# Ledger of designs, part 35: VH-VL binders against ADP-ribosylation factor GTPase-activating protein AGD1 (AGD1)

Target 1, 225 residues: ADP-ribosylation factor GTPase-activating protein AGD1 (AGD1), of Arabidopsis thaliana (Mouse-ear cress) (q9fit8r1to225)
Amino acid sequence: MHFAKLDDSPMFRQQMQSMEESAELLRLRCLRFYKGCRKYTEGLGEGYDADIGFVNALESFGGGHNDPVCVAFGGPVMTKFTIALREIGTYKEVLRSQVEHMLSDRLLQFVNGDVHEVKEARKRFDKATITYDQAREKYLSLRKSTRLDVAATIEEDLHSARTTFEQARFHLVSALSNAESKKRFEFLEAVSGTMDAHLRFFKQGYELLHQMEPFINQVLAYAHQ
Below, E stands for the ipSAE of ESMFold2; O stands for the ipSAE of OpenDDE; V2 stands for 0.75 times the mean of E and O plus 0.25 times the DockQ between their complexes.

## First folded at step 14 (VH-VL; framework fv_recaticimab)

Design r108 (from r89 with heavy chain S55E; at its last look DockQ between E and O 0.38; V2 from the best seeds 0.00; counts 0 for: pae O 8.2 > 2)
Fold by ESMFold2, look of step 14:
Structure r108 (fold): chain C 225 residues (1-225), chain A 122 residues (1-122), chain B 112 residues (1-112)
Amino acid sequence: as target 1 above (225 residues)
Amino acid sequence: QVQLVQSGAEVKKPGASVKVSCKASGYKFTDYYMHWVRQAPGQGLEWMGYINPKEGGTNYHQNFKDRVTMTRDTSISTAYMELSRLRSDDTAVYYCARVPWYYDSHGWFDPWGQGTTVTVSS
Amino acid sequence: DIVMSQSPSSLSASVGDRVTITCKSSQSVLYSYNNKNYLAWYQQKPGKSPKLLIYWASTRESGVPDRFSGSGSGTDFTLTISSLQPEDFATYYCQQYYNYWTFGQGTKLEIK
């Protein structure tokens, strides 16, 4: 929703309130999504830790072991397997970091940063509006019998209150426009970037294991014959 | 005393244009929005539009926006409303009216000009 | 546009009578933030321009007799003349200034 006309009016202020309510509803949805993203990245981190443990165990089984079966395979094949598995583990940690940066951090910034700024801007606008309305009431009540020094003070206060009101109004519009832009553009791009990060993860894993395919086939063929 | 004094009655032919003036006195002309309202014979009041006299910005009702032009001359505290391509149903009294709520287009009207009768007849 | 409907369209009353005119808007004219109803009442005598009576739904303009009062909120508004005087013969209009500016069709008050 975008402001079609920036003139201060009851209609304009109703539009602002509607945008604030929309931002709060989106904040709640973002918080739920953030919880899901955090659980997912915690799982990837635990998976990385497990990968390292598995590779360490496999290295211990093959490296320096007195089992003749390892010697029959020629030691270097086992080393190729453990190097490949360790590299896949590092790709998983990169994926975890990318999901956190591209999506989780964006969701949290919206929840704690962007919506907070809207609420602070609203408070400033409300205060400035009250002061401006009070100044306009005094100005409306001026009579020709009012002393010139009192009238001059009322007019000066009116102009000062109007300046503060306009500054607060445009600041609130800016905060709402920022939050609206996040709603329309940033989150879709963040989800799309997360999908691309998954694509890259699987491509790197496939290419690495594809390089191992001749050795895998050699060992399987030998074991079956 | 706050006062709005409008130009005199006009008789026009269909297709012509009319320009009504509204001279303000007794207040700071640029502090308050000026509106225009018309009233056809025996009928109610119809809002036409407003002008911000400080900066000249205008807003017109959809029914008039292709035929009306509102201007002002701040040096003589005068607002103008020009209605072009006149039709017989434009026969009405045309009023200027001030919004006394400081620098806000959205308010009540006080005072009103005395009205300018525009008669469109063939 | 917000449509303003007045009732009745005309009425006759005697000097001293209490007169009530109603005005209904098609949408609320209450701005909840400042808690103001963006509604005014005008009096128009034959051959004269309208005269402001009441703004913010219930605030009487300076110089307007105490017998005129406004009430209501949101969509339903009332102008009351507590004791009708001979000079109150006129047409009365409500007007909203919440979203653009629209007027009721008018209520013609005739003294019986």
Scores: ipSAE 0.470, ipTM 0.783, lowest interface PAE 2.2, mean pLDDT 87
Fold by OpenDDE, look of step 14:
Structure r108 (fold): chain C 225 residues (1-225), chain A 122 residues (1-122), chain B 112 residues (1-112)
Amino acid sequence: as target 1 above (225 residues)
Amino acid sequence: QVQLVQSGAEVKKPGASVKVSCKASGYKFTDYYMHWVRQAPGQGLEWMGYINPKEGGTNYHQNFKDRVTMTRDTSISTAYMELSRLRSDDTAVYYCARVPWYYDSHGWFDPWGQGTTVTVSS
Amino acid sequence: DIVMSQSPSSLSASVGDRVTITCKSSQSVLYSYNNKNYLAWYQQKPGKSPKLLIYWASTRESGVPDRFSGSGSGTDFTLTISSLQPEDFATYYCQQYYNYWTFGQGTKLEIK
């Protein structure tokens, strides 16, 4: 939602509040999603460890290249397989890193950075609003009988308060606009990038294992003799 | 006494431009927003826009955004409204009015200028 | 845009009468922050500029006779003239300044 006009009005202020509420809701969603992402990346890490464990177990089972038993079990093919699995493990690590960087970190940045700035800007705006209102009331209460020096001081205070108010308002609007901009583009990029990362992961793994297909078929043929 | 005095009546041809002035007195000109409202004969009141005399910022109603220009001369406490590409339906009394709420764009209008009659005819 | 609807469009009354004009807004003009209604009433006589009568829905402008009063909140507002005087025959407009500025279509008060 883009503000068509940035003039101060009750409607404008209401719109700001609405945007802030939306930002807060998004913050909560981001936190939940972040938790899910962290669990996922942790799982990928654990999965990698398990994969390496499996590879090691398989290598141990196959024994050395000079072991007749190993040869009987298709040692050379097994070795190719373990090498491939280790390589796939590296792809998994890349995927983990990409998810962490493209999603988890961005989500956290949005929560702790962009939304946080909105909240801080709101606090400043609220304070400035109160001060400005007070200054305005004092000015409006001036009487014709009021001393000129007093009136001048009150007027100066009003101008100062307004300036501060406008600055605070500007900062809040800027923070909201920034958060809204990220909502529109940042997450789309993050999610699409993550999708691409997954596609690449499976494509690389598939291509690597597909190269082993002839060997697999060979071993299978032998086993069925 | 706070007063807004506007320029005299104007007669214009379609397609021409008109510039109406509003001279303020009795208060600090830059402390209040100056609004413009028009009233067609026998019709209601239509808000056109406003100018912040201090900084010169303007806000126009969408219906006039491409044809209206509001300016001010702070040295003589005068606001100007120029309407271009005049049409017959632009025939109206044009008013300037001050927003009494200090340093805010939103508020009621007080006082009003005496009005400027603009007639657009072939 | 907030649409302001006045009722009636015209009214005939006699001197001394109690007159009530209603104004409805298409949305609330009550601001929760300050609990004020951003509504004004104006009086306009023929050939003259509008004159402010009431602001914040119920605050009477200085110099305005006590017989004029404004009431209402949110979307429904009323201007009341308790005892109509000869000088009160005019057109009356309500105005919101909550979101930009819009006016009612006006109520013409005529002598019966």
Scores: ipSAE 0.564, ipTM 0.792, lowest interface PAE 1.2, mean pLDDT 92
ESMFold2 (binder alone), look of step 14: mean pLDDT 94; pTM 0.950
ESMFold2, look of step 15: ipSAE 0.234; ipTM 0.621
ESMFold2 (binder alone), look of step 15: mean pLDDT 94; pTM 0.951
OpenDDE, look of step 15: ipSAE 0.015; ipTM 0.492

Design r109 (from r89 with heavy chain K54Y G57D; at its last look DockQ between E and O 0.36; V2 from the best seeds 0.00; counts 0 for: pae E 4.9 > 2)
Fold by OpenDDE, look of step 14:
Structure r109 (fold): chain C 225 residues (1-225), chain A 122 residues (1-122), chain B 112 residues (1-112)
Amino acid sequence: as target 1 above (225 residues)
Amino acid sequence: QVQLVQSGAEVKKPGASVKVSCKASGYKFTDYYMHWVRQAPGQGLEWMGYINPYSGDTNYHQNFKDRVTMTRDTSISTAYMELSRLRSDDTAVYYCARVPWYYDSHGWFDPWGQGTTVTVSS
Amino acid sequence: DIVMSQSPSSLSASVGDRVTITCKSSQSVLYSYNNKNYLAWYQQKPGKSPKLLIYWASTRESGVPDRFSGSGSGTDFTLTISSLQPEDFATYYCQQYYNYWTFGQGTKLEIK
């Protein structure tokens, strides 16, 4: 929601509260999503380890060996395959890193930074509001018979309280605007970037393995002769 | 006694500008917001905007944002409303009014000026 | 903008009558922070500026006769004149100051 006007009014204050509530809901969603992202990146890491384990097992079986037995059942092709799989592993690591950086870290920053700032700004605003209200009440209670020095002090206090109040209000609005801006653009960028990262991962893997097709066919032909 | 006294009636041609003054007395001028409201003949009341005499900050209704300018002279406790590019439908009584809360942008109007009649005719 | 709707637009009554004017806002003008209704009532006589009668929906301005009273909350408000006096024939306006300032179209109270 865009602040069309910045005047201090009940409507404006209600709008701020609504935005704060929205930010809190988004915070909760971000935390849940962050948890999912972490699980995913951990899985990618574990998957990488499993992939390397498989590659090592395959190399032990026939890849990387040049004895007649290994050659007889396609050792050289297996070696090419293991090399390709290791390369794909590197792509997977890149994907993991990208998801972590483009998505997980951004989610965390939003929660611990932007939303947190809103909450802190609210606290300051609330405190300043109370002080300002008190100062206002004192001023309104002044009588004509009130001593001039007392009246002057009360007026000065009111001005000070107002200044603090306006500063606090400004900070809260700024924090809310910042959070709203990120809601609109930053998450879209993060998600789209993550999508692109996945596309690149599968494209690279496909292209790499596709180069193996002639060798696969060769081995198959040999097996069927 | 708190009082708002406005300038006299104005007759203007279409396309001209008019500047209405509102002199405040009986209270500290910079303590309260000064609002402007107009009333076309036989019509209701229309809020135009306000000025904070202390800071000079203004807020105008969208309908007047590009044509109205509110100013003040704190030395003589006087607020001014200037409306430019006048049209026939700008013919109205223009009122200044004070918001009774100290440094509060939202509130009721009390008191009102006596009004300034502005007539726009070719 | 919050739209203020008054009813009736015009009313004829006699001295001594009980008169009721209603005002409805398009949205609530009750502020949860202070639990106050940001609504005022004004009286305007011909050729004169509006005069404040009621603020915070039900608080009578100093100097306003007791026969004037305001009631209501949220979106529905009422101005009541318990016993109409000759000087009460005028146009009455409700106003919200919850979100900027808007007025009802006015209720003209005429002598029967």
Scores: ipSAE 0.426, ipTM 0.746, lowest interface PAE 1.4, mean pLDDT 91
Fold by ESMFold2, look of step 14:
Structure r109 (fold): chain C 225 residues (1-225), chain A 122 residues (1-122), chain B 112 residues (1-112)
Amino acid sequence: as target 1 above (225 residues)
Amino acid sequence: QVQLVQSGAEVKKPGASVKVSCKASGYKFTDYYMHWVRQAPGQGLEWMGYINPYSGDTNYHQNFKDRVTMTRDTSISTAYMELSRLRSDDTAVYYCARVPWYYDSHGWFDPWGQGTTVTVSS
Amino acid sequence: DIVMSQSPSSLSASVGDRVTITCKSSQSVLYSYNNKNYLAWYQQKPGKSPKLLIYWASTRESGVPDRFSGSGSGTDFTLTISSLQPEDFATYYCQQYYNYWTFGQGTKLEIK
């Protein structure tokens, strides 16, 4: 029979418990962060809707290229402004989607998936431990007068319970290791990705509006007449 | 009739090493962890470490980890404890003791060996 | 480190007396998964190795007389000898095996 070579020492169990407590504390912080991310992406979505509404209102007020009110507002240049404002709204929707994918979804996976798996693995480990202890008690109570078939069954049950215990221990260690690696790596990756998404959003917006600067000044100069 | 029989008394000078043996009988030697505990004259009991006789893996108390080596020979059901760089305060009775709980380092001790007196004097 | 404190450090009593020895751990030694207290009691007679009396705080080892009993849970434990006999002259140790292995300092029982 193949037993795990990893010792089940007091130090090892203390390390597991410490990692479980750390994962639970991080889950609570991730929940708060997730809720903040949701409010932020909702705000971006509302901002996008407002951008569309503003541009629609501006276009409607202008009444088209040959309308006397449209000509008074700088006609063809005003159309460039409304096209640019729509494009900026599109950049905002891309940013919203990127923050949701890179950060919100990953935070939710940690809270609902990874930490949940740790809790399930702990329950199976506790059950396997009780079964193993019971099998060890029976094995220690064997006498030379015990029937050979009964003794063989007790020894088989002992080895089976040992195997199940070692498997449950391995699964708990694996779940804890996965949660620990997400703690160390995934948080930094996700935050850095959202910062890069913001950088690209502002860069695109700046470049678009920078191209509009001569037209902005031109319309202002015309309006001051 | 589980029994642990230890090697005889030793007299050593400071700086020397001592190796105490513990021969097990009456049970499957590799199924149960073996511990070492010492007792200085007129003092209480001090845990030193354990060995898993199946794998040979060891765990030592921090106070001894730089000076103690625990080994075993499964062919003769014998565990060994070697303590190096002996000092006068290493004068003690050294015991081996089995954990009677199947394949678990965590447990009470039953039985104990009869003890090996190690005297360190200049 | 789980520190084990025994009280008293020594005790004089007469044959037939009821004696109690207490042992307090600095942390709980009760493990919730199996509801067991990881505590043992040993008797050590002069010139001899320790002998197991009690494990799991209250389970008497085979061959140990009924006059020995263990009780308590968590951090507070008691060894009781209900009717002291001449052969009970010894030092008694408690030991935890919950996190590493530590022993109480011992209680010397002297018979008058």
Scores: ipSAE 0.174, ipTM 0.584, lowest interface PAE 4.9, mean pLDDT 86
ESMFold2 (binder alone), look of step 14: mean pLDDT 94; pTM 0.950

Design r110 (from r89 with heavy chain D104N; at its last look DockQ between E and O 0.47; V2 from the best seeds 0.00; counts 0 for: pae E 17.9 > 2)
Fold by OpenDDE, look of step 14:
Structure r110 (fold): chain C 225 residues (1-225), chain A 122 residues (1-122), chain B 112 residues (1-112)
Amino acid sequence: as target 1 above (225 residues)
Amino acid sequence: QVQLVQSGAEVKKPGASVKVSCKASGYKFTDYYMHWVRQAPGQGLEWMGYINPKSGGTNYHQNFKDRVTMTRDTSISTAYMELSRLRSDDTAVYYCARVPWYYNSHGWFDPWGQGTTVTVSS
Amino acid sequence: DIVMSQSPSSLSASVGDRVTITCKSSQSVLYSYNNKNYLAWYQQKPGKSPKLLIYWASTRESGVPDRFSGSGSGTDFTLTISSLQPEDFATYYCQQYYNYWTFGQGTKLEIK
């Protein structure tokens, strides 16, 4: 828990407000980042389509495995290349999915879930605070001449209001603590996971294309004869 | 009349423990937090902590957290403060004081007990 | 911790004098929600326990003479005794209860 001490004090309340403000700032940052992530994943999708278009165009240019022209152009190597490119396309799709799941969805969940809960908890806390304050004022206004039954009712109301207040306070603190916890760990995990996803993407692509290097060299050698 | 009456003076050796009592009267014991404050000879006032007599919940100042224990007996409207591992600089007058619960433990002290002198000497 | 600093540490005055004691907090003890200053003043006579004089910086406790008044807001506070009486010679402490509880070092008011 973020708070070392949980006594209700003006300082404590200020700390809560500060945390709420921080959460709001983070919410805005998350939304901006989410927008960027969405654009990126959309781009990956479009890129995939373009890649497939390129592969299809290249295959069309080759004219088929039995086309003498294709053979002259290094048909078998071209076919290997198109197969590799299609495979890389699948890696790109995996990357897109990973970014969406590990990053975009988490950002959105933080915004619509965790921060939203903080806001709702604040509303409840504010309401409970007002009620508690009113009950306290009534209690403090009691006179010695006040009927015992009335005084007892007012006191009971005060206790009830406090209970509700404390529950609301607890919920708000819990929501804030949860948001703070996610701020510290979840985003780090999401970003690092996304980094790893990209590394894997390029590694897989590199390894796949690297297997073609001998064939590329052969074709190049032939072309320079 | 609201009164807080504390136990008598104590003389202790270093390393010992002392337990001071504070008996409340003239009001509902559970309606006020009981705080403890000490004052070294010729020095200012130092807050030690408080107990919620209703729940038994406590909050101690960091300087005393490992050595102080606050308790209460609601049946006799009495709060207790025990300080362990006493040292010479613990020599002070120890006061109990009440704060209304409805101010969420952040209020002024009124009234105060008469104080308990604790002397720690070898 | 909020540090409370009183000034002066000691002063001498005569019966009938106007006396002012200042207390400064290291941070504001004004709570914006209720617009109250979480500051109290206490009087302590030798061998006696502190007695509450003022709370919320300016509210006089019941039974406290009118000659005692508290003023100030935020970080600067003043206790004023308009006309010093013989029974007023004592040590005075300011206290904040905004964040836990801390006291000033005290001001000893002595008879001139």
Scores: ipSAE 0.667, ipTM 0.847, lowest interface PAE 0.8, mean pLDDT 93
Fold by ESMFold2, look of step 14:
Structure r110 (fold): chain C 225 residues (1-225), chain A 122 residues (1-122), chain B 112 residues (1-112)
Amino acid sequence: as target 1 above (225 residues)
Amino acid sequence: QVQLVQSGAEVKKPGASVKVSCKASGYKFTDYYMHWVRQAPGQGLEWMGYINPKSGGTNYHQNFKDRVTMTRDTSISTAYMELSRLRSDDTAVYYCARVPWYYNSHGWFDPWGQGTTVTVSS
Amino acid sequence: DIVMSQSPSSLSASVGDRVTITCKSSQSVLYSYNNKNYLAWYQQKPGKSPKLLIYWASTRESGVPDRFSGSGSGTDFTLTISSLQPEDFATYYCQQYYNYWTFGQGTKLEIK
């Protein structure tokens, strides 16, 4: 939504209020999304920790054991299995890190940063508006009998107040537009990046396990003697 | 004294155009928005649009958007309203009116021009 | 568009009477930011342009006699002439300037 007209009017101010309400709704949705992302990345982290624990147990099981699977292929096969499983765990940690960096951190920065800037821009606009309204009232109250030096000062103050008001107006419009449009594009980029991270994770996992297939077949063939 | 003086009455045929002038005096022409309002015989008042005399920027009521053009000449403090493709129901008195609120398009109207009667008849 | 409805459409009164004209908008014309009602009243005599009487719903324009007063807020507004004079027989219009500019249909005040 772009401002259709930049002149100060009740219609313009209603549009600003609508955009501020939209920005607050977006902030709340981003916070909700952040909390969902955090729960997901915590789950991936717990899964990674479990992967490392599993690999450690398998390495301990494989070293010097009298188990038929370990004894038959204990050196090269068990080492190859533990290396592969550890790499799968590494892929999961990369995925967790990318979701956190690309999405979770950006959502949090929007909530903490951009809302503050909109609020400060609104405060500056409100102050400039009051000053401009006061200057206009003084100007409208001028009489023919008003001293020329007083009238000149009132007119100069009105011009200065108008300039400050227009600057504050444009800054607030820019902050609102930036929060809505720019952040939506950044979130689309972040979500797309996390989907690509998932694609890479599954592709790498499959390719790794696929190259293990000859060793898996050898173990299965041995077990079925 | 703040004054708006409009051009004289006009009689037009359907399909023609009319251009009404409004000369401002007694104030700084570029500091206040100028509006145009019309009144058909025996009818109420209908807002047509406005012009920012400083920038020349305009805003037209949707009913007139494709037929009206508002302009100004700041060197002679004069606003113009041109209405094209006239119909018989465009017969009305056309007024210019100033918003006396410094550099604000929205407000009440003071003063009004004396009005320009445009008659459209076949 | 914000529709402005005036009541009555016409009325007949004598010099010295107190008259009231009402104006109702289809939406509020009170702007909560500045707490002002974007409502004006105009007087129009035959063959003349409208003349401003009141703006901000209740602020009398300079040179307008004290017998004219405006009141109301939000959607309901009243123009009151406390003691009618011979020069007050005219058509009266309310007008909102909150969103675009729309006028009531007018109230014709006639001699009884």
Scores: ipSAE 0.000, ipTM 0.455, lowest interface PAE 17.9, mean pLDDT 84
ESMFold2 (binder alone), look of step 14: mean pLDDT 94; pTM 0.952

